VHH binders against q68dx3r342to642. Designs and how they scored, part 25

Target 1, 301 residues: q68dx3r342to642
Amino acid sequence: RDLCVVLLNGQHLEVKCDVESTVGAVFNAVTSFANLEELTYFGLAYMKSKEFFFLDSETRLCKIAPEGWREQPQKTSMNTFTLFLRIKFFVSHYGLLQHSLTRHQFYLQLRKDILEERLYCNEEILLQLGVLALQAEFGNYPKEQVESKPYFHVEDYIPASLIERMTALRVQVEVSEMHRLSSALWGEDAELKFLRVTQQLPEYGVLVHQVFSEKRRPEEEMALGICAKGVIVYEVKNNSRIAMLRFQWRETGKISTYQKKFTITSSVTGKKHTFVTDSAKTSKYLLDLCSAQHGFNAQMG
Key: E = the ipSAE of ESMFold2; O = the ipSAE of OpenDDE; V2 = 0.75 times the mean of E and O plus 0.25 times the DockQ between their complexes.

## First folded at step 13 (VHH)

Design i02 (framework vhh_gocatamig_d2; at its last look DockQ between E and O 0.93; V2 from the best seeds 0.81)
Fold by OpenDDE, look of step 13:
Structure i02 (fold): chain B 301 residues (1-301), chain A 123 residues (1-123)
Amino acid sequence: as target 1 above (301 residues)
Amino acid sequence: EVQLVESGGGLVQPGGSLTLSCAASGFTFDDYRLAWYRQAPGKKRELVAAITSGGSTVYMDSVKGRFTISRDNAKNSVYLQMNSLRAEDTAVYYCAKETGYDFETGTYYFDYWGQGTLVTVSS
């Protein structure tokens, strides 16, 4: 059977496996191929409704494979089984990473997250990060390109929403000018600065999932952010996330699931906070994700 | 509704073997950890063995090497093979489903239980 794995650099890998293969086996194959180190930070995930769901290493592929995947070759593209290599655990500081390649992977992940607006950033920082990415990838401003075609595509460096608001031309001009005026920072140093800037963002390392209130107030969209430090409850309005509650692990007694419901019990107040997900599978996932993040935090702390 | 139904308990001589079964329903079986607990007379309920959805297992020290927990996802069943049974193994054994995660202990906990099945080890 064929499985496609998308790497952080955008490369698509075809992995040979069988229906009994585990996620762990695929993970090992992919990471070996990519010569990745510090594997503890990485995971495989599938995408559902624009969200990424990390997979347990012990999970058999047959459990998560799309319908018809067992019967290859597939007649339609609808049955393509695609997984994504992603960073699952985010360190608080890039200095904790031991390998340059790992730091690079973090850079790639965060670039994607910023670009795809999974990680919120204000306009000013977005432009700054765009410039840093240009510095990382192109080095200094190419002076010879002043009268030529754009040396980069704005959509590769700036989120679509900002491009829409500013227009592509304006973004191109502004980012190019910023790049021209930037200091002689390039390559790995530029990536590190990128990491430094992103690591200061409120949503750094936060894995966000849509949830609903148990008390279905009409039209209130909520989300849970799960990270190494705890859980964040967001109110979602007009594609903006506002942090309403924060549960640090030390402030959290228990979490539990019942069908589609995910419940957080405060160790401080004893209050239970229940959220509704789209499925029992999702609620269970959130629970496991919290557990995993907690474990990671314990290791780093 | 979550339902767990244990079976297989009975009277066995020391050194004997017994296999407990638990039939589960009311939830997606292969997504959850399952466990066996036991409670001896006058003692607290204790975790005997647990198995993850992927098949990883943990055991209490006193049963290591003697007991084996397994699961059959196709049958929505979890099993406890008990070998070399001892008098101290006498207890009501309960099948349990994962409920959640406890941050104080750093472990998954189980609050869904069956009615239990009695295992008596006696000469």
Scores: ipSAE 0.884, ipTM 0.944, lowest interface PAE 0.4, mean pLDDT 93
Fold by ESMFold2, look of step 13:
Structure i02 (fold): chain B 301 residues (1-301), chain A 123 residues (1-123)
Amino acid sequence: as target 1 above (301 residues)
Amino acid sequence: EVQLVESGGGLVQPGGSLTLSCAASGFTFDDYRLAWYRQAPGKKRELVAAITSGGSTVYMDSVKGRFTISRDNAKNSVYLQMNSLRAEDTAVYYCAKETGYDFETGTYYFDYWGQGTLVTVSS
């Protein structure tokens, strides 16, 4: 049987597996192929409704595969089985990462998350990050190319929403000028500065998932941000999220699920905070994600 | 309505074997951790073994190597194979379903229980 794994550099890998293959087996094959050594930060995820859902290593592929995948080992034209290699656990400082290849993967995902508007920051920082990505790829500003032909496509460095607000032409001019005036920085050094900037963002390392209030008001969209430090509760309006509540793990007594309901119980007040998800499977997933992030936080000390 | 029905308990001699079964209904069986707990007279209920949805297992130290937890997702059932039974294994055994995660203990906890099945190990 074949499945596709998308790497953070955009490469698509076809992985051969058997009927009883687990996510863990695929993960080991993919990370071995990519020559990754610091594996604890990574996981395999599937995408549903623009959100990534990480899979446990013990999960059997047949449980999550599209219908028909189990019965036909060869590729079909109807349903492809695609997983994503993603970072699940974000270190507080990139200096904790021992290998340059690991830091490069963090850079790739954070860059992609900025471009895809999964990680938000203000306009000034977005432009700065775009320039850092240019520096990582090109180093110094190329004098020959500026006068007649742009040397980059703005869509590759700046999120679509900012391009819409400023126009593509203005973004290109401003990013080009910032690049021209920037100090000489190249490759890994530019990537490290990118990491330094992004790790200071309030939503760095926060895995965001849509939920709803228990009152079941469709206009009141909410989200949970789950990270190494705890859980953030967001109100979502106009595709923009505002943090309303934060629970550090030390302030969290229990998290429980029942059907589509996900409940956080404060260890300080005993108050329960209940959210509604789209399925019992999603509620269970969020519980497991919290457990995993709590365990990661304990390892970081 | 979560329902858990244990069976397979009985009287057995030391060194003997017994297989406990638990039939589950009222939830998506495949998605949750299942566990066996036991409670001997005058003692607190204690975790014997747990199994994740993917088949990974955890055992209390005193039963490692003697007991095996397993699950059959097609039959919505979880089993406890008990070998080399000892007098101290005498207890009511309960099948349990995952409820949530306790941040103080750092472990998953189980608040949905069956009626229990009695295992007696005596000569």
Scores: ipSAE 0.663, ipTM 0.826, lowest interface PAE 0.7, mean pLDDT 87
ESMFold2 (binder alone), look of step 13: mean pLDDT 79; pTM 0.782

Design i03 (framework vhh_gocatamig_d2; at its last look DockQ between E and O 0.87; V2 from the best seeds 0.79)
Fold by OpenDDE, look of step 13:
Structure i03 (fold): chain B 301 residues (1-301), chain A 123 residues (1-123)
Amino acid sequence: as target 1 above (301 residues)
Amino acid sequence: EVQLVESGGGLVQPGGSLTLSCAASGFTFSDYRLAWYRQAPGKKRELVAAITSGGSTVYMDSVKGRFTISRDNAKNSVYLQMNSLRAEDTAVYYCAKEEGYDFETGTYYFDYWGQGTLVTVSS
């Protein structure tokens, strides 16, 4: 059987496996191929409704494989089984990472998250990060390119929403100018600065999942952000996330699931906060994710 | 509704073997951790063994090497193979499903207890 794994650098890796293969086996194959170190930070995930769901290493592929995947060659594109290598656990500071390649992976992940607007950032910082990415990938501003075709595509460095608001031309001009005026920072140093800037963002390392209120107030969209430090409850309005509640692990007594419901119980107040997900599977996932993040935090703290 | 039904208990001589079964329903069986607990007369209920969705297992020290927890996802069942039974193993054994995660203990906790099945080890 063929499984496609998308790496953080955008590379698609075809992995040979069988229906009884585990996620862990695939993970090992992929990380070996990519020569990744510090594997503890990484995980494999599948995408559903534009969200990424990390997979347990012990999970058999047959459990998560799309319908028809067992029958190869694939009859239709609908049967393509694609997983994504992603960072699952985000360190508070890049200095905790021991290998340059790992830092690079973090850079790639965060670039993607910023670009795809999974990680919110204001316009100013978006432009700054775009420039840092250019510095990382191109080095200094190419002076010879002033009268030539753009040396980069804005869509590769700036989120679509901002491009839409500013226009592609304006973004191109502004980012190019910023790059031209930037200091002699490039390569790994530029990546590190990128990491530094992103690590200061409120949503850094936060894995966001859509949820609903138990008390279905009409049209109130919510989301849970799960990170190493705890859970964040967001109100979602007009594609903006507003943090409403924060549950640090030390402030959290228990979490539980019942069917589609995910419940957080405060250790401080004893109050229960219940959220509704789209499935029992999702609620269970959120629980496990919290557990995993808690464990990670304990190891790092 | 979550249901757990234990079976397989009975009277056995010391050194004997017994297999307990638990039939589960009302939830996606393959997604949850399962556990066996036991409660001896006058004692607190204690975790005997647990198994993850992926098949990883944990045992209390006193049953390590003697008891084996397993699961069959196709049958929505979890089992406890008990070998080399001892008098101290006498208890009501309960099947349990994962309920959630306790941050104080840093562990998953179980609930949804069945009625239990009595295991008596006596000569």
Scores: ipSAE 0.860, ipTM 0.930, lowest interface PAE 0.4, mean pLDDT 93
Fold by ESMFold2, look of step 13:
Structure i03 (fold): chain B 301 residues (1-301), chain A 123 residues (1-123)
Amino acid sequence: as target 1 above (301 residues)
Amino acid sequence: EVQLVESGGGLVQPGGSLTLSCAASGFTFSDYRLAWYRQAPGKKRELVAAITSGGSTVYMDSVKGRFTISRDNAKNSVYLQMNSLRAEDTAVYYCAKEEGYDFETGTYYFDYWGQGTLVTVSS
């Protein structure tokens, strides 16, 4: 049986596995192929409704595979089984990463998350990050280039929403000019500065999941941001989220689930905050994600 | 609604064996941690053994090597095999299901309970 694993560099890797194979077996094969050594930050995830859900290593592939995958001899759209190699645990500073390849993976995911508008920041920072990505790939501004001729596709470096606000031509000119005026950075040095900038963003390392309010009718869309430091509660309107409340782990007493409900109890106030998810499985997932992030945070000291 | 029904308790002689069973319903059994607790007369309820969804187990020190927790996800059941029973093992035994995670202890906790089954080790 075959499944596809999407790597952070964009490569689609076909992995052959037995009917009894686990997520852990696939993870080991993929990370060995990618030559990754610092494995604790990474996981395999599936995508549902534009959200990534990380899988436990002991989970059997047949439990999560699309209908008919086990019965291959032919592939159909329902038989396509795709997983993603993603970063689950984000370090507070890139200096904690021992290997250049690990830092490169962090750069690749953060760049993708910026471009796909999963990680938000203001326009000045978006332009700065685009220039840093150009410097990582091209180094110094090309002396031999005609200034008005593009050496890059704007969409590869700047999110679509900013391109809409500024126009593609203005973005191309502005980014090119900023690249010309920037200090000489290349390759890994530019990637490290990209990481330094993104690590300071409020939503750095935040894994966002849709939830709903229990109390309001009609039900208001909300989101939970789960990260190493704790949980962020968002109100969501028109695809825009605003932080309403934050819980650091030291301010959190307990998290519990009941069916589709996910409840955070503050250790400071004793108040309970309950959210509704789309399924009992999602509620359990969010609980386990919080537990895992709490454990990671303790290890970082 | 979550339901846990214990069975298999009874009177047994020291050194004997007993198997407790717990039938579960009202939740996706394979996704949750299960545990056995016990409460002796006049004492607080204490954790005996726990098992993860993946089958990893933990035991209180006094029962290690004597008790075995196991689960059968196809039957939605969790078991406690008790061997080499001692008088201090006399208690009401409760099957429990994971409810949440406690950040102060750094552990999962169990607050869904069965009715309990009495184990008496005497003579």
Scores: ipSAE 0.675, ipTM 0.845, lowest interface PAE 0.8, mean pLDDT 88
ESMFold2 (binder alone), look of step 13: mean pLDDT 78; pTM 0.766

Design i04 (framework vhh_gocatamig_d2; at its last look DockQ between E and O 0.91; V2 from the best seeds 0.82)
Fold by OpenDDE, look of step 13:
Formats: C-alpha cells, structure tokens, sequence
Structure i04 (fold): chain B 301 residues (1-301), chain A 123 residues (1-123)
C-alpha cells in the first residue's frame, strides 16, 4: 500500500506500508528519510475539516485509512491516504532545541502556520515575518532584481487574507522595501529571529480545534486551544479568536469525555466546563492531546 | 449508554487459571483504554491491569507475569487471563472504561464499571 506523507518542507514522501502497519512505523520511516533528530517534538497527523489531528504511534493504519485504501491501485484520488509530519510539541524557546535541523523544522512549521493562518498574527508582525523569511531564504535584498520580475511570490510569504486586503502589488512593494532596508541578517540567523518573534505570539504552540458550547447559544462559535501550558477557550467571531478562559495544567483537575462532550474541571473552583465536539472521536482526541501536552510540559519543566 | 458486562468468574483452586471477559457497548470500543479492577472484601478497589487502544499494557506488581490483559476490538471485548491464581487474588473483578485524565496524578482514570464478577481462589 502507498501512503503519502507531507513533510514540513512541502515535500511529498511516498511510504510503502500495509494495512497492519502502525503510525509509529511510518513515522520512523519518514523521520529516517528526513534525517530528523529530537523526534519527541514531531508527530504524524491527518487533516480533517482544515484541522490537523495527531495520531498515536500505536495506531494501525487500517483504523484511520480512507475507504478503499486497502484496495490499491486506487481508481480515484478520493481514496488517497495522506498524512502530515508536524510539530506536536512546541518548546518555549528555540534554545532548548539541540539540533539546527530541528530548529529549521520549527521554522518551517511556524511559517506554514502563519501563512495558513492557524497562528494568528497582526499585520505588522506578518510583514516582519515575511521579510525574515525572505532573509532566511534569499539573504540580502537582491539589488539586481530592482528592475526585474519580482524575486518572490507574495502568497508564499504573506497570508492570503492580508494580500486580499492590501492587494498583491502593495504587499509586494512594501515587503520588498522592508527587505531592502533590513539589516544584514540571513540564513539560520534569520530563521532564529523568526522563531524568536513567533514564540512571543499569544497563540504560539497552540493547537486550535473548533468546539461548541454545551448551552447552544445560537451562532456562538468557540474553539479550544491546547498547548504545553494548558487549555485556552476561545470565542470565535469573524475569523478572530478571543481568549476567554485559560486553564493551566496546575489549575486543571480533570478532563473527561462523554460521547461528543469534552469537560474540563477546574482544580481551583471545582467548576466544570463542558464543550461539544463534532464526534466522540474528536472529544477523545482532545483529551489525549491534553494528556500528551501535559506530559510534555512536565518533561520540559 | 456505556455498558460493561463481566463474565468468567468462579471458584478455582490455588494455582489454577481463569479467564475473565468483558463485553462492552455504548461507545467506540477501539478508541478507549480499558482496565480491570478488583475489590477484595474489606479492601479498596485497585487497578489490576490496563490496556491502551493500541495494545500497550500495564499491570499491578502482584499480578505481573501471572495475569494478561488483552482486547478484541472486533468483539468489543476485553479479557483478563489469570494464571497461577492465589488466595489473595480472591475479589470481585470489574471491567472499566476510560473516563478521562487526572492532572494531579498524571494518569488516565476509570469510573465506568460493570457489575463485576466474583473470583474465589480457595482450596
């Protein structure tokens, strides 16, 4: 059987496996191929409704494989089994990472998250990060390109929403000018600065999942952010996330699931906060994700 | 509704073997951790063994090497093979489903139980 794994650099890796293969086996194959170290930070995930769901290493592929995947070659693209290599655990500071390649992977992940607007950032910082990415990839502003075609595509560096608001031309001009005026920072140093800037963002390392209120107030969209430090409850309005509640692990007594419901019990107040997900599977996932993040935090703390 | 139904308990001589079964319903069986608990007369309920969705297992020290927890996802069943049974193994055994995660203990906890099945080890 063929499984496609998308790496953080955008490369698509075809992995040979069978229906009895585990996610862990695939993970090992992928990380070996990419020569990745510090594997503890990484995970494989599948995408559902524009969200990424990390997979347990012990999970067999047959459990998560799309219908018809067992019967290859596939007749339609609908049966393509695609997984994504992603960073699952985000360190508070890039200095905790031991290998340059790992830092680079973090850079790639965060670039993607910013670009795809999974990680919120204001306009000013978005432009700054775009410039840093240009510095990382191109070094200094290419002076010879002033009268030539754009040396980069804005969509590769700036989120679509901002491009839409500013227009592609304006973004191109502004980012190019910023790059021209930038200091002599390039390569790995530029990536590190990128990491530094992103690590200061409120949503850094936060894995966001849509949820609903138990008390279905009409049209109130919510989301849970799960990170190494705890859980964040967001109110979602007009594609903006507003942090409403924060549950640090030390402030959290228990989490539990019942069917589609995910419940957080405060260790401080004893109050239960219940959220509704789209499935029992999702609620269970959120629980496991919290557990995993908690464990990670304990190791790093 | 979550339902757990234990079976297989009975009277067995010391050194004997017994297999407990638990039939589960009301949830996606393959997604959850399962466990066996036991409660002896006058004692607190204690975790005997647990198995993850992926098949990883944990045992209490006193049953290691003697008891084996397993699961059959196709049958929505979890099993406890008990070998070399001892008098101290006498208890009501309960099948349990994962409920959630306790941040104070750092462990998954179980509070969905069946009615239990009695295991008596006596000569």
Amino acid sequence: as target 1 above (301 residues)
Amino acid sequence: EVQLVESGGGLVQPGGSLTLSCAASGFTFSDYRLAWYRQAPGKKRELVAAITSGGSTVYMDSVKGRFTISRDNAKNSVYLQMNSLRAEDTAVYYCAKETGYDFETGEYYFDYWGQGTLVTVSS
Scores: ipSAE 0.882, ipTM 0.944, lowest interface PAE 0.4, mean pLDDT 93
Fold by ESMFold2, look of step 13:
Structure i04 (fold): chain B 301 residues (1-301), chain A 123 residues (1-123)
Amino acid sequence: as target 1 above (301 residues)
Amino acid sequence: EVQLVESGGGLVQPGGSLTLSCAASGFTFSDYRLAWYRQAPGKKRELVAAITSGGSTVYMDSVKGRFTISRDNAKNSVYLQMNSLRAEDTAVYYCAKETGYDFETGEYYFDYWGQGTLVTVSS
């Protein structure tokens, strides 16, 4: 049976496995192929509704595969089963990463998350990050280029929402001018600066998942941001999220689940904050994600 | 509603063996941690063993090597194989289902219990 794993560099790997193979077996094969040695930050995830859900290494592939995958060993009749190699645990500083290849993976994911608007920041920073990505690929501003002719496609470096707000022409001109005036950075040096900028963002390393309010009528859309430092509660309106509450782990007493409900109990006030998810499985996943992030945070000195 | 029904307790001589069973319903069994707790007369309830959804296990020190927790997700059941029983193992044993995670202790906690099954180890 065949499984597709999408790497952060965009490569699609076909991995051969049997019906009883585990996520861990696939993870080991994929990370070995990619020559990754600092494995604790990574996981395999599936995508549901534009959100990534990480899988435990013990999980059998047949339990998560699309219907029909188990019954179709033939190549021409396979249903596509796709997983993603993603970073689950984000270090507070890139200097904790010992290998350049690991730092490159962090860069690739953060760049993609900026472009796909999973990680938000203001317009000034979006332009800065776009220029840094250009520098990582092209180095210095092209000396032999005619200034009126573009040497890059704006959509590869700047999120669509900013392009709509500024127009493609204005984005092209501003990014080009910023690139022309930038110091000489290339390759890994530009990627490290990209990492340094993104590490300082409020949403760096935050894994965002949709939830709904239990208390308001009608139930309004909200989101939970789960990261090494704690949980962020967002209100969501018109695809824009605003942080309403923040819980550092030391301010969090307990998290519990009941059916579709996910409840955070503050250790400071004793107050309970309950959210509704789309399924009991999602509530349980969020609990386990919080537990894992808490454990990671304790590991980081 | 979560339901947990223990069975398999009884009277056993020191050095003997018992297998406890727990049938579960009211939740997606394969997604949650299960645990066995015990409470001896006049003592606090204590964790004996726990098992994750994927089968990883943890044991209290005094039972390590003698007790084995296992689960059968197809039967929605969790088991405790108890070997080399001692008088100090005498207690009511409870099957428990994960409720949540306690950030002060750094451990999962269990608020759903069955009615328990009595294990008596005596000469």
Scores: ipSAE 0.710, ipTM 0.857, lowest interface PAE 0.6, mean pLDDT 88
ESMFold2 (binder alone), look of step 13: mean pLDDT 79; pTM 0.781

Design i05 (framework vhh_8k46_1; at its last look DockQ between E and O 0.93; V2 from the best seeds 0.81)
Fold by OpenDDE, look of step 13:
Structure i05 (fold): chain B 301 residues (1-301), chain A 124 residues (1-124)
Amino acid sequence: as target 1 above (301 residues)
Amino acid sequence: AVQLQASGGGFVQPGGSLRLSCAASGFTFSDYRMGWFRQAPGKEREFVSAISWSGGSTYYADSVKGRFTISRDNSKNTVYLQMNSLRAEDTATYYCAKETGYDFETGTYYFDYWGQGTQVTVSS
């Protein structure tokens, strides 16, 4: 059987597996192929409704595979089984990462998250990050370029929403000028600065999932952000997330699930906060994700 | 609604063996940790054993380590407790439990859903 795994560099890797293969087996194959180290930070995930859900290593592929996958070869691409290599656990400081390749993977992940607007960033920082990415990939501003031919595509470095607001031409000119005026910084050093800047963002390392109020008020679109430090409750308005509540692990007594409901109980006030997900599977996933993040945070000290 | 039905209890002599079963329904069995608890007369309910969703990890109370084995069959929505070398102090009502949530103070999953118990009596 064939499985496609999308790496952080955008590469699509075709992985051979059988019906009894596990997520762990695929993970090992992919990470070996990519020569990745510090595997503890990584995970395989599937995409559902534009959200990524990490998979347990013990899960058999046949349990999550699309219909018809077992009866390969597939006649159409509609039944392609695709997983994504992603960073699951985000360190507070890139200095904690031991290998340059791991730091590069973090860079790639965060670049994607910024570009795809999973990680919110203001316009100023977005442009700065775009320039850093250019420095990482091109080094200094290319002086010998033809003015009529851009040396980069804005959509590869700047989120679509900002391009729409500023126009592609304006973004191209502004980012190019910023790059021209930037200090000598390139390659790995530029990536490290990128990491430094992104690690200061409020949503750094936050895995966001849509939830609903228990009262199911249409006007109250919500999301939960889960990260190494705790849980963030967001109100979502006009594609913007506003942090309403923060639960650090030390402030959290218990989390529980009941069918589609996910409940956080404060250890300080005893107050219960209940959210509704789209399925019992999702609520359980959120619980396990919290547990995993808590464990990771404990290991990092 | 979550349903847990324990069975397999009975009378056994010291040193004997029993195998308990718990049939689960009303939830996706393979997504949750399962556990066994027991309660003797006049005593509080105590943890006996737990098993992860895949069966890859198992946990035991010190009092039953080496004697009891927890297992599960996700295709049958059933969790088992093999009890060997039974002792008089193992006499209790045994309850099957479903994972409820995670406790951040203890850093462990906890159980508060349990079904009908099955009586185990170890006596000469």
Scores: ipSAE 0.873, ipTM 0.941, lowest interface PAE 0.4, mean pLDDT 93
Fold by ESMFold2, look of step 13:
Structure i05 (fold): chain B 301 residues (1-301), chain A 124 residues (1-124)
Amino acid sequence: as target 1 above (301 residues)
Amino acid sequence: AVQLQASGGGFVQPGGSLRLSCAASGFTFSDYRMGWFRQAPGKEREFVSAISWSGGSTYYADSVKGRFTISRDNSKNTVYLQMNSLRAEDTATYYCAKETGYDFETGTYYFDYWGQGTQVTVSS
């Protein structure tokens, strides 16, 4: 049996496994292929509705595979079974990462999350990050370049929504001018500056999941952002999210689930905040994600 | 509604063995941690053992380590407690419980749903 694991560099890795294989076995194979040493930050996830859901290493592949995968030895006759190698735990400072390859993986995911608008920031920062990514790949502005001949494809560096607001031509001109005026950076040095900028963003390391309000009628769309520092409650309107409430872990007494309900109890006020998810399984997942992030935060210090 | 029914208790001499079972319904059993608690007359319920959804991780109170073994069968929606080398102090009503939350002060999962329990009496 074959499954596809998408790596952070965009590579699609075909992994051969048995129907009895676990997520952990696949994870070990993939991370060995990628020569990753600092494995505790990473996990395998599946995608549902543009959200990543991390899998427990003990989960058997047959329990999560698409229909027909277990009964068909040949991938060509069934839906593709695709998992993603993603960073689950984000360090507070990139200097805590011991290997350059690990820092490169953080850079790759943050860059991808910026481009796919999973991590939001203002226009000025988006342009700055685009230039840093360009510098990481190509170094200094090409001195012999004519402006009528672009040396990069804007969609690879700037999110589509900003390109639509500014137009591709204006983005190209502004990024080129910023690149021309930038200090000389190359490779890892540009990536580290990229990391330095992104780790200061409010949504750095925040894993966002859709939920709904229990108290309002009709139920309003909300989101929970779960990260090493705690939980952020968002109101979502017009596909835009606004932070309404924040719980640091020390301000969090308990989190509980009941069916589709997910409840945070503040240790400061004693007040309970209840959200509705699409299933009991999603509620349980969010609880486990909070537990894992809390444990990571305590271990990191 | 969540329902948990413990069974398998009885009378046994010190050093004896019993195997408790807990049948579960009303939730997706294989998604949750399960646990065993016990309560002697006049005392609060106390933690005995817990097991992860897969059975891959198990936890025990110090008083029962090495003597009790928790296990589960997700195909039967059942959690078990194998109790060996029983002592008089193990006399209690034993309850199985379902995970319902996480306590950030203790850094551990906690359990709220309880069955009727099963009596274990260890006496000569």
Scores: ipSAE 0.674, ipTM 0.858, lowest interface PAE 0.8, mean pLDDT 88
ESMFold2 (binder alone), look of step 13: mean pLDDT 78; pTM 0.763

